# Designs tried in a protein design chat: VH-VL binders against Vacuolar sorting protein 39 (VPS39). Part 41

Target 1, 267 residues: Vacuolar sorting protein 39 (VPS39), of Arabidopsis thaliana (Mouse-ear cress) (q8l5y0r16to282)
Amino acid sequence: PARIDAVESYGSKLFAGCYDGSLRIYSPPESSASDPSELHQETYVLEKTVAGFSKKPIVAMEVLASRELLLSLSESIAFHGLPNLETVAVITKAKGANAYSWDDRRGFLCFSRQKRVCVFKHDGGGGFVEVRDYGVPDTVKSISWCGENICLGIKKEYVILNTANGTLSEVFPSGRVAPPLVISLPSGELILGKENIGVFVDQNGKLLQTERICWSEAPTSIVIQNPYAIALLPRRVEVRLLRSPYPLIQTIVLQNIRRLVKSNNAV
Key: E = the ipSAE of ESMFold2; O = the ipSAE of OpenDDE; V2 = 0.75 times the mean of E and O plus 0.25 times the DockQ between their complexes.

## First folded at step 18 (VH-VL; framework fv_benmelstobart)

Design s4 (from r1 with heavy chain S31D, light chain E55Q Y91D; at its last look DockQ between E and O 0.79; V2 from the best seeds 0.00; counts 0 for: pae E 9.2 > 2)
Fold by ESMFold2, look of step 18:
Structure s4 (fold): chain C 267 residues (1-267), chain A 122 residues (1-122), chain B 107 residues (1-107)
Amino acid sequence: as target 1 above (267 residues)
Amino acid sequence: QITLKESGPTLVKPTQTLTLTCTVSGFSLSDYYVHWIRQPPGKALEWLGVIWTGGSTRYNAAFMSRLTITKDNSKNQVVLTMNNMDPVDTATYYCARDYYDWPGVYYYFDYWGQGTLVTVSS
Amino acid sequence: DIQMTQSPSSLSASVGDRVTITCKASQDIDNYVAWYQQKPGKAPKLLIYDASNLQTGVPDRFSGSGYGTDFTFTISSLQPEDIATYFCQQDDNLPLTFGQGTKLEIK
């Protein structure tokens, strides 16, 4: 009964955040020799289950390797030391948060909750300090840092929140079918989702280029790992090169991955 | 010159499968969505479905069990296939290009084909 | 599905008259409305998008307004070539839906 809602990797291990709030840790066998797709189905072994890792379902996780922390999003946002997973901080104001973005360069966290966007800063130790709290006109559906500012997907449009003064600048409407999806690039530039199309804009929302990255379906999330963009689609993962014409490099069918998860979840 | 042109049979019998081809010119199917819309005589337009640039489709739920839209970017063609035609499916069938004003409004139709009347009767 | 209720079904007016056509959406659709002109035997032609923006090449006697559920299309001074059927369309959600149309004729 271990439904998995979030996955992250750390070294050779996989962390799986479960609906019951447990964290499962998977590791490869000592001498694996299969190709990656078949390897996932048969080779990863449940090493450990951390019961009670979270009170509520774990809906997102992120490894902050430069700080040896794991960020988890469940009912609230918590930070855990790596490798031992001890809780270092819980952001109590983030109870009910639905989305977050981490700026690793500056140690800044932003998250959305109801009609608020809050900013916290890592204090250099084990704690976090609130920096700002902003009102926004509706619930935020997608959030990401863009330089020192924050891009928000609200209803069916994108806006940029200026963190210095709290003002919102309109960018453009998102798609009608897919919810808004905002992804930051390391340069502070953005990819903004419009159905299955990713549009490139600068940190002020100005069109950066005419060429778009085109997915086969509307992504639910995109991860940037230079020189690649990795998109989660309804039934697969697509990997594309972040250089025009953004060719498809790899497709991973989630049906095979879901079968592997069920096999490794045996009980 | 941006054009769309529907081609295919103008008469089909009940239960037969309709196949219509939309041939486009002046734009790339890699850059624009294409929709199929029909208009029964004397009635409102009905949206049938869309094919996205990546080849994924969305269909009107009223038709999705018998509707397929495919495309071939190299041939500049979008193909509508509708199974089990019935006399109530008699209509003028249009293909239309999604309106596109960068950075984008979707799901308005700035260019339409001339349409082809398909009559379903024995 | 979002229903678009268009009124009137037909309208007769003289050249130079101001013509007004309305659409009501069954739910809030912000400004996601387009208006089309369709002449007999021809495909529809886009006139207005996003409730109030004129498509390129459309004369400025055509205008649109509205937000939420109530939308208005206006011809400020009717011309002989404006005889057509006019439709509204929402693009807030799929399936896309159209008004029944308003047949406009000259008295």
Scores: ipSAE 0.011, ipTM 0.570, lowest interface PAE 9.2, mean pLDDT 83
Fold by OpenDDE, look of step 18:
Parts: sequence; C-alpha cells; structure tokens
Structure s4 (fold): chain C 267 residues (1-267), chain A 122 residues (1-122), chain B 107 residues (1-107)
Amino acid sequence: as target 1 above (267 residues)
Amino acid sequence: QITLKESGPTLVKPTQTLTLTCTVSGFSLSDYYVHWIRQPPGKALEWLGVIWTGGSTRYNAAFMSRLTITKDNSKNQVVLTMNNMDPVDTATYYCARDYYDWPGVYYYFDYWGQGTLVTVSS
Amino acid sequence: DIQMTQSPSSLSASVGDRVTITCKASQDIDNYVAWYQQKPGKAPKLLIYDASNLQTGVPDRFSGSGYGTDFTFTISSLQPEDIATYFCQQDDNLPLTFGQGTKLEIK
C-alpha cells in the first residue's frame, strides 16, 4: 500500500491520505463492543479507496463535523462534503500553503504561504471569502488561532499576530533544536513547544504558569485528550497529565509512528 | 550554592574508554540541561554534547560514534562516556549548566565545573 | 557547522585602555552569541549573553554588541584583574561552537 501521510477520524471511520493522492477509508469491525469502558483490540478494515482524491500528496486533513466538511491540505486547501467527499471549495490562494488552522466557532481559516498569512471566512454555504492578508518577516512553521489573533511559530520564535492591525508581538524564543510547535487547548490556551518542554500561554501570549510539561524528547506533535496531553516522540508516545507537568502517565513504545489523531476517547 | 564537579580518571590509555561523572548541587537535573565541553591545552573550547531534562541527548557529530551522555536525576549525576580514546583527546573536560531564564532556554553556560584534565598516553 | 572567527588572537593593552575584540560568524546567527572570560587554570566565566546582555554580577565595564554576523566585545577601561583569554560562542545551531580565543595581557 501507498505511504500514508495524513490521518483523520470521522465518526467511527478513519481517513488515510496517501502519498499517491488517494484517500483510503477504514471502518471498524461490526462486532465492536458497545461498552465504552471495555478495552479490546480491533482491526480496522479497508472500506473504500478514492483514487485521485488529490493530485499531490495529502499533507493534512481535518474533519469539520459541525459543517459536514473535510478539510484537506495538499497542493492547496480544499473542502469536501461529508460523507460523499465531493469537492465543494478550493482555496486557490492557498496553493503552496504549508500550515493552517481552523476556527470552528467562527468559521475562520488561516493559513501560511511564503511569509504570508491569509484569513478566509466560511460564508455558511459552500464558499469562502478572503478577509485578511498579512505579511510576516519569516516563513511560518506553525500556526494556530488564539482567540481573535493568530499564534505563529516563525524562524526561532513564537509571535502573536494581531488580526486587527497586522502587528506582531513576541512571545518567546522557540529554542534551537526543534521547530516551533503550537498546540491549541480547548480552554483557549496554547501549548508552545520548546525543545522537550511545553509552555502554557493565553491568547495574548502571556505565560500562564511557571511549570512546564516536560517530555523525554522534543515531540513532533501533541494531541490533547483531556485531561491528558499525548505526545508523539521519535520512537514512542508519551501520555502526561495536561495540568500536571511532570508525572508521566504512560509510555507506549511504537515503531514507525508518524501521526497521532484524536478520536472518540481514542488516539 | 550552585556547583558542578567533574570526577574520573585523569590518565587513560589509547583505545580505552573514558568515563567521567559530573556531580551537581544547588539545582536539579530535572530543571536544567547539562553540557560537556572540553579544551585541549592551550586551545579553544570544543562542545561535546548535551543532555536535556527529559534525558534525551544531542551530540557533536564529530564525537557521536564514540560519545554517550547519561544522567541520574536522583543522584544529581551526569555521566560522559567516550570510547576509543586517542592522545588527540587529551584535554580538560568540563561539565556546564545551561543558562536558563524561564521560559527561555539558552545554550550558554552560566555555571561550570572546575574541569578535569584527562591525559591519553601509553 | 557555524564557524566563529575571533580576532585578534592576542592583545596587549595598558590599564585604563579601551579593549575591543571581534567575532565573525560564518552565517547570520541573529544575536545568539555569548562571551566568556577564562583565567589561567580556571573554567570559563560567562560575561555576555545574547550578544549584549550583561550577566549578573559582571562589571559594567564589559559590554557586547552586534547582530547577524559581526559581533564585538568591549572592555571600556581595562583593569589588572581582566588578564585572561576571552572567547565568543554561538548557540544559533548545534553543534555549539566557540571562537579561537583572544589572550589579553597588560603592558
């Protein structure tokens, strides 16, 4: 099978975006236990392959359940209807985009491309309208909505982009070893990565606590499943309490893991 | 009072393995990175590697195949192991604490051990 | 690796003199430079970090400046206790690298 570059959860199904531009849909076995408290091993089965879903590798996907849309990042940013997967919109200006963040509450999309940050708004139907276009001094490596503003990892620092006036305010340096990593929390707060450390900040970039989440290594991604923060490390996954920075809950040694995806009480 | 102190053999034969221990006090290894740096007599400083608070390491590529850094937070000790020593490896070896200004992490060194001279000779 | 080219290699000056040492990076490293003082038989001592920030407890006769590739370390008025070798260091990228050092003597 083709290399999987993106994974997303839709209901009980798993979507796998592949390097060859195909989308593979996996379903759980029918004999799955109804008791959510029961732990069991399940083998997902390939249900469908959508060939030619994209012309380029699928880099990322996100299910927008409230809008019954699937967002895909590949050559550009596209939106597909769920469950039929018909393309409903393509953000032409997002050609070459390397990062994005969706604000589901407000229906806003921000993405970065060639030292530019663009903001589009969902019009409630099948369309999107451009509302902002900002220049930034360096290539954006990480991006996330933080309230009405946007948190950016650029060069070797985190900054807040004020969407009202386009000004940047420095949060703190991101470190020397790992690329910037911005993770949004359900509370509206952010976790900003600094080497093996996760730092908590509010929507304005203010530090919320002096204690940090310390991982064994610099994580490549973090998934939040309250009350846990789940980090993908090079050869393992670490589970830690979100509000208890030091206690390690669990370490799962896994080989060749590339993606973490949040699902219904699962990752 | 913050202190670091290197300990170990001061004489190593060629091809043998060097093991140095850095014992720290006044701070926790859970809070600070610790680096190893060496200096040949009359020469410049050379960075060897670092161990993070979480235990992960980064090495100078020039030494990666020969160098291992480990630590025990509970003992306040960082250990450097370097294999296949050569006379060219004769140097004063230092352990140093990473400069820390929350939340800033800087690979500068605000506290050093006194250093230990290691001579590699037959 | 990032090379830090330090100059001069040696310097002799009189008490009260202004002393300047330079360090040139092989690439743009923003302000990610530190300066150290090393006295004979002792470990280096951090004097300046982030190119221009004075370390706590360090006399204000010491200063640093620069951004990008060219950095300068200055002693405004040389004192007898300042006899030492001085080093620049970058922390922009691993591996961390140091300048060759400047041996400072008093006439």
Scores: ipSAE 0.340, ipTM 0.764, lowest interface PAE 2.0, mean pLDDT 92
ESMFold2 (binder alone), look of step 18: mean pLDDT 91; pTM 0.934

Design s5 (from r6 with heavy chain E106Q; at its last look DockQ between E and O 0.70; V2 from the best seeds 0.00; counts 0 for: pae E 2.4 > 2)
Fold by OpenDDE, look of step 18:
Structure s5 (fold): chain C 267 residues (1-267), chain A 122 residues (1-122), chain B 107 residues (1-107)
Amino acid sequence: as target 1 above (267 residues)
Amino acid sequence: QITLKESGPTLVKPTQTLTLTCTVSGFSLSDYYVHWIRQPPGKALEWLGVIWTGGSTRYNAAFMSRLTITKDNSKNQVVLTMNNMDPVDTATYYCARDYYDWPGVQYYFDYWGQGTLVTVSS
Amino acid sequence: DIQMTQSPSSLSASVGDRVTITCKASQDIDNYVAWYQQKPGKAPKLLIYDASNLQTGVPDRFSGSGYGTDFTFTISSLQPEDIATYFCQQYDNLPLTFGQGTKLEIK
């Protein structure tokens, strides 16, 4: 099978975006629906392959359950209806986009392309309207909504982009080993990566001085499953308490892991 | 009081392995990165590597094949191991604490050990 | 690797003189530069960080400036106790690298 570059969860199903532009849909066995409290070894089976889902590799996907849409990042940003996967919208201006963040509450999409940050709003139907276009001084490496503002990883620092006036305010410098990593929390706070440290900031970019997460290594991605933060490290996954800096809950040694995805009480 | 102190052999034969220990006090290795830096007599400083709070390391590529840094937080010790020593490796070896400015590592050094001169000679 | 070219390699000045040392980075490193003082037989001592911030406890006759590739370290009024070798260091990227050093002597 083709290399999987993106993974997303939709209900009990798993979506796998592949390098060849195909989307593979996997389903759990029927017996898994009995008791969610029981741990089961499940073998997912390939249910469907959608060839030509994208012309280019699928870099990322996100299920917008409240809107019954699947967001895909590839050549551009596209939205597909769920469960049928028909394309309902393509953000033409997002051609070449390298990162995005969806605000589900407000229905806003922000994405970065080169040294630009664009904001689109979902019109409630099948369309999106451009509402903002900002220039930034460097290529955006990471992006996330931060309240009404946008947190950016630019060059070697984290900044807050004020969406009202387009001004940037520095949060703090990022590390020297890994690219910036911005993780949104349900509370509205963010975790910003600095080497092996996860730093908490509020929606205004203010540092929470007493809270941090310390990993064994610099994570490549973090998934939040309250009360846990699950980090993907080069050769393992670490599970730590979100609000406790040091307690390690679990280490799972895994080889060749590339993606972590949050699912229903699962990762 | 914050202190770092290097200890180990001061004389090593060519091809042998150097093992140095940095013992720290006044702070926790769980909170601070520790670096190793060396300085040949009369020459410039050379960064060797760093060990993170989580135990991960980064090395100067020039030494990566020969250098290992480990630590024991409970003992307040960082250990440098360098294989296949050569007279060119004669230098004063320092361990240094990474400057802490929240939210973390800065990669410049506020506290240093006194250094230990290691001579590689037959 | 980022090279830090420091100049001059040696300097002799009189007490009370203004002393200037420069470091040039091989690439843009913003303000990620530190300056150290090293007295004979001693470990380096941090004087300046982030190109221009004075370390706590360091006399204000010491200062630093610069951004990008060109950095300057200054002693406004040289004192006898300032006899030492001074080093610049970049921490923009790994590996960390130092300048060649400037040996400062009093006439």
Scores: ipSAE 0.387, ipTM 0.775, lowest interface PAE 1.5, mean pLDDT 92
Fold by ESMFold2, look of step 18:
Structure s5 (fold): chain C 267 residues (1-267), chain A 122 residues (1-122), chain B 107 residues (1-107)
Amino acid sequence: as target 1 above (267 residues)
Amino acid sequence: QITLKESGPTLVKPTQTLTLTCTVSGFSLSDYYVHWIRQPPGKALEWLGVIWTGGSTRYNAAFMSRLTITKDNSKNQVVLTMNNMDPVDTATYYCARDYYDWPGVQYYFDYWGQGTLVTVSS
Amino acid sequence: DIQMTQSPSSLSASVGDRVTITCKASQDIDNYVAWYQQKPGKAPKLLIYDASNLQTGVPDRFSGSGYGTDFTFTISSLQPEDIATYFCQQYDNLPLTFGQGTKLEIK
């Protein structure tokens, strides 16, 4: 009976984070038979509801499959063991965080709140330790790791925060209409949004290629699921191939999707 | 050679709908934004709106209730439609190409059409 | 909307003179200013972008400066072919807005 604000997948299951703080778990029917002469879509069924998973609405979730963890963003950032969902850590300093980025290779978390960017490291024993805290000149609107540094969208600019010394290097201005949007590619390079256009840059913010990916509207979020880029637009989702000329594969009209998440179960 | 050329009526009566066509050459409308700008006689230029590569539009709020910009990429045409024309809408109307260099769209213009004077009178 | 107040509205100068035109923005627009030249009966031509960067193919006697709200456009040594109207444009926010123009004449 709760509004769903975040969705993530783990194996064959779907996790739905609800406004009342509950977590719902859905699974596919385990023995559905397909009729070769008639094609049917499988319907996920509710497996269980974890009441009281969070005291505040679950705004975002991310499965960290290599570490068997679920990251949740509600009032703060928390990590939960999979499959049992036991709370492993809560980053209390992340209370009020508006954006985060996880570097799975190194076990690093960065997040922003107001005019701060903070970095925490997973120590391998179920704990997280603060590594660094940086001041930035304005509210961060988009954040992503780029190598060992952090790319930020602030106001109408893209900048790279050098994590070693805390300095900011300018990349280029973002769009005049749409807020900045930073997206990591699996290769470690970035897509930076400029209105409805995605610009490909290397980890130093330098042009990687001249070809752009072009959406029909400015995306509010983009998820990379090779070979696809999946963009959330104001009234729909567009799916394009990540191969020049980035053709439109599908348009999905969705009314209740608040954000995109990467999933093994296809978006 | 990159060109933009405005075409349409030069005389329009009050209350009529103005339709202007910008025909472009030397570049693709799938790669560049196109804007409409007008210049009333003896006055500053006024930005009317833009159509993005993906087809979405942004309009100056002063005109948005009566302004529509559309395009057809295959015909190399961007069309301005303005309803309920009034003598104060007398102006030279331009289409202009948004500058597009690294890293992308800039909201200033490297190529303009020659302009077409539209007079609104009885 | 961001107002661009340009001065002077007209200016008369001799060949070889240094000419200066200013634009003031109603709010901080960083360096998001372009300058255009419009010769009589012709479309505008972009000269300067980002307040101070010279567009390719534009003679180096043209320059621009400024940041925030106050912007200056300069012709270091006026040539006969520079007779035109010059105007600024801001592109920090939509709607895009333009200065009223400065009509440059040669004495």
Scores: ipSAE 0.559, ipTM 0.799, lowest interface PAE 2.4, mean pLDDT 85
ESMFold2 (binder alone), look of step 18: mean pLDDT 92; pTM 0.938

Design s6 (from r6 with heavy chain E106H; at its last look DockQ between E and O 0.71; V2 from the best seeds 0.00; counts 0 for: pae O 3.3 > 2)
Fold by ESMFold2, look of step 18:
Structure s6 (fold): chain C 267 residues (1-267), chain A 122 residues (1-122), chain B 107 residues (1-107)
Amino acid sequence: as target 1 above (267 residues)
Amino acid sequence: QITLKESGPTLVKPTQTLTLTCTVSGFSLSDYYVHWIRQPPGKALEWLGVIWTGGSTRYNAAFMSRLTITKDNSKNQVVLTMNNMDPVDTATYYCARDYYDWPGVHYYFDYWGQGTLVTVSS
Amino acid sequence: DIQMTQSPSSLSASVGDRVTITCKASQDIDNYVAWYQQKPGKAPKLLIYDASNLQTGVPDRFSGSGYGTDFTFTISSLQPEDIATYFCQQYDNLPLTFGQGTKLEIK
C-alpha cells in the first residue's frame, strides 16, 4: 500500500491522496455474505487507483459537495469534478501554497504562500477569478475565513486581515510551544489555539466567552463536526462535545494519523 | 486567598531522589498552569518545567532526563520529582502559578509559593 | 536558549533617587519581558509584565520600557521599602530564563 497523505470522503466512498500523486478510491465492505463459514471483511475495499492524478504528492483534499468539486492541494491547488474526477481548474498562482481556507457560502478560496495571501472566487462554472492579493509580514502558519475577513496565524501571533483594505489587526499572541492554529466554527466564529487551550473569539478577534476548550496536548489540527470538536494530538485523537464544559467523549489511539478531515456524512 | 505551598524534605543525599509537593488553594489546577522554578544560593532563578491544564508537561532540557512533574487536580497538588540529586542542585525550590487572563496563559507568574530550601550534601 | 544579561549586578542609592536597571536579550523577544522584586528570604513578586504594564497593586513609581532586545526597569523615587533584588524574565520561548538580578541597597 502507498503512503497516504490526505483522506476525504464522498458519499459512501473514501478518497486517499498518495505520496506518489495517485488517488485511491475505497468502497464499503460487502454486506451480502450469506455463508456462515465465510469471514466478513470489515475493511474498505480498494475500488480504483487513478495513477498520475497529481505530479506532486497530494497533501490535502476537501470535498465541496454543494458544488460537486474536489479540491486538492499538491504542487498547487486544483479542482476536480465529481464523481468523474476530471480536472476543472488549476490555480497556478497557488504554486507553493502552504495553507488554504474555503468559504463554501460565497465560493471564495484564500491561500497563503511565502508572505502573500491571495483570494479567488468560484464563478459558478469551472472557473476561478482572482479577487485580491495581499502582502503579509511573515510566513502564514494557519489561515481561516472569519466572515468576509481572514484570520491568520503568523509567527507567534494571531491577526485579522481586513479584505476590504488589506490592513492587519492584532488579536493576541499564540502559544510559546505550539504554532498558531485557527479553526472556524460553522457560525463563522473562531477557535484560536494557545498551547493545549482553545480560545473562542468572534469574527473580529474579540473574546466570545470566558470558557475555553482544553485538550490533553496541543493539537496539530482540529475538525468541527457538530456537535463535536475532533482534535489530532501526537499519538491519539480526542473527541469533545462542543458545548460547555466541553467534556471528553472519546479517545482514539491510532498510529500514523497525519490529518483530520471533515465529512458531511460522518458524525 | 490564592496560595501555593511547597513541602518535602530539606536535606537529601547525593544520588537520592527529591520529591516536593506544591499544595495550592484558591484556584483550580484544571484552569491554571503550574511551574517549578529553583534558585541556587546567590544565583539566578532557573525554570525547571510546567504542567499544563490538560496534564502534559514541558521541561527545561537541562533537567529533562531527571525531572518529572505530575499533578492531582482533586487534591490540589503538583508534585516535582528530581532524580540523582547532586550538591549543585542545592537551591530554594518554588512552585508558581502561570498568569491566566485574556487571552489565556502567559508564562509569567502572578503567585509564588514561599519556597523550600533543599540542601544536597552527605 | 535566550540569555538575559542584566546590569548592574548591584546598586547603591539614596532615598528619593531615580534607579535604572537594564536587561538585554540574546535575541529579539518583542515585549515578552516581566520584572520581579525579591526581598531577602521571600518569593519573587511580579511588578511589570509585557515590558511596560504595571501589575495590579504595584506603586506607579515602578515602570518599564523596551522592545526587541533592550529593556529598562526604573524606580522614579526610591523608597526604603524598595530594598530588594530585582530581575527580569523572558517568556518568548521555552525554557523561561531570568536575569541574574540586581541587588539594590540604600546608602
Scores: ipSAE 0.542, ipTM 0.796, lowest interface PAE 2.6, mean pLDDT 86
Fold by OpenDDE, look of step 18:
Structure s6 (fold): chain C 267 residues (1-267), chain A 122 residues (1-122), chain B 107 residues (1-107)
Amino acid sequence: as target 1 above (267 residues)
Amino acid sequence: QITLKESGPTLVKPTQTLTLTCTVSGFSLSDYYVHWIRQPPGKALEWLGVIWTGGSTRYNAAFMSRLTITKDNSKNQVVLTMNNMDPVDTATYYCARDYYDWPGVHYYFDYWGQGTLVTVSS
Amino acid sequence: DIQMTQSPSSLSASVGDRVTITCKASQDIDNYVAWYQQKPGKAPKLLIYDASNLQTGVPDRFSGSGYGTDFTFTISSLQPEDIATYFCQQYDNLPLTFGQGTKLEIK
C-alpha cells in the first residue's frame, strides 16, 4: 500500500491522497448507526482508487462542500468537482506552493511560494482570477486568512499581511523549537503556535492575553471541533477545551499518526 | 521574590549518575521554562537542556543520551539526571529561568540559581 | 551548532575607560543575542537582550549593538564594580551557545 500523505473527509467518506499520486476513497460499512450517541467501531473499506490523480505526491486536500469542489495541493493547487473528481481548475501560478488557505465565505484562495503570497478569487463559474501578489521577506511556513488580511508564519515570527496595501505587521515571535502554526477559528480568531502553547489572537493580530492553550508538547497540527481543540503530538493526540488553557479532556496514545482531519462530529 | 536553588551531591564518582534538583519560588513552573546550564571551572557556559511548561524537554545533542530533565509543578522542582559521569563533567551546574514576556519565550535567562559545584572524582 | 566567537578573552582597563567586547556568530542570528555579567563565585547576570535592549535595573553605561553576525557589548565608563567575566549568548537556534567569555580587570 502506498503511503498516505493527505486525508480529507467528504460526507461519510474519507479521501486519502497518496505519495504515488493516487487518491483512495474509503467508505464506512453499511451498518446504520441508529444512535449517533453510541460509540461504534467502524472499519472503513476501500471503495475506489483513482490512479494518476496527481503527478506528484498529494500534500494536502480540502473539501469545499459549499462549492462541491475538492482542493488538492501537490505540484500545484487544483480544484476537482465532487463527487466525480474531474479537474475543474488548476492554478498554474501555484506551482511550487507550500501552503494555502481558503476563505469559503468570500471565495478567496491565498497561497505561498518562493517568498510570495498570491491571492485568487473564485469567479463563481469554475474559474479563478488572480487578484493580488505580494512579496514577503522569508519563506512562508504557515498561512491563514484572518478577516480580510492574511496571517503568516515567516521564519521565526508571525505577521499580518495587510491585503489592501501589502504591509506586514509583526504579531510575535513563533519560537525556536517548532515551525510556525496558524490555525483559524470559526469566530475569526486565530491560534498561533509557540512551542507547547497555543496563543489566541484576533483577526487583527491583537493578542488575547488571557486566553491560551497549553499542550504537553508542541503540536504538529490542531483541529478545532468546538468546544475542543485537538492536537496531534509526536506520539499522541490531546483533546483540550478550546477556551480553557489547562484542562486536559483526553489523551489518546497513537503510534505513527501523521494527519488529523475534521469530520462530522469526528476526527 | 524569585529564586532558584540547586541541590544535590557535590561529589560523584566516575560512571555514577548525577541527580540535581532545582527548587524554585516566586513563580510557577506551569508558566516558565527552566533550563540547565553548566560551567567547568574557568571555562565557558554550556547549555544542557530545557523543560517546557508542559513537561516536554529539549536537550543539547551532546548530552541527549545521558541527560534527563523532569519536573513536578506542584513541588516547584526540576530534576536533572545525568548518567555515566566523567571527570570532564566537573562543573558548576545552574538552573535558570527563561525570560518571559507573554507570549514571548526567548531562551535567555533572567534568573539563575546560585549554582552547585559538582566534582567527579574517584 | 552556532558558534559564538568572543573577543578579547581578557581585558584590562582603567576606571572611566570605554570598554568594548565583540562577539561573532557563525551564521546570521538576527538580533537574538544576550550579554551576561558574571562576578567571581556568582551566577551570570543578564545585562542585555535582543542585542541592544538593556535589562531592567542595569546601569545605562552598559549597552549592546549589532545585527546578523557581528555584535558589540560596551561599557561607556568602566566602574570598579564592573570587574567580572562577560559572556555573549545566542538564542536563535538550539542548542543555545555562549561565547568563550571576556575577563575584565581594572588597572
Scores: ipSAE 0.054, ipTM 0.667, lowest interface PAE 3.3, mean pLDDT 91
ESMFold2 (binder alone), look of step 18: mean pLDDT 92; pTM 0.939

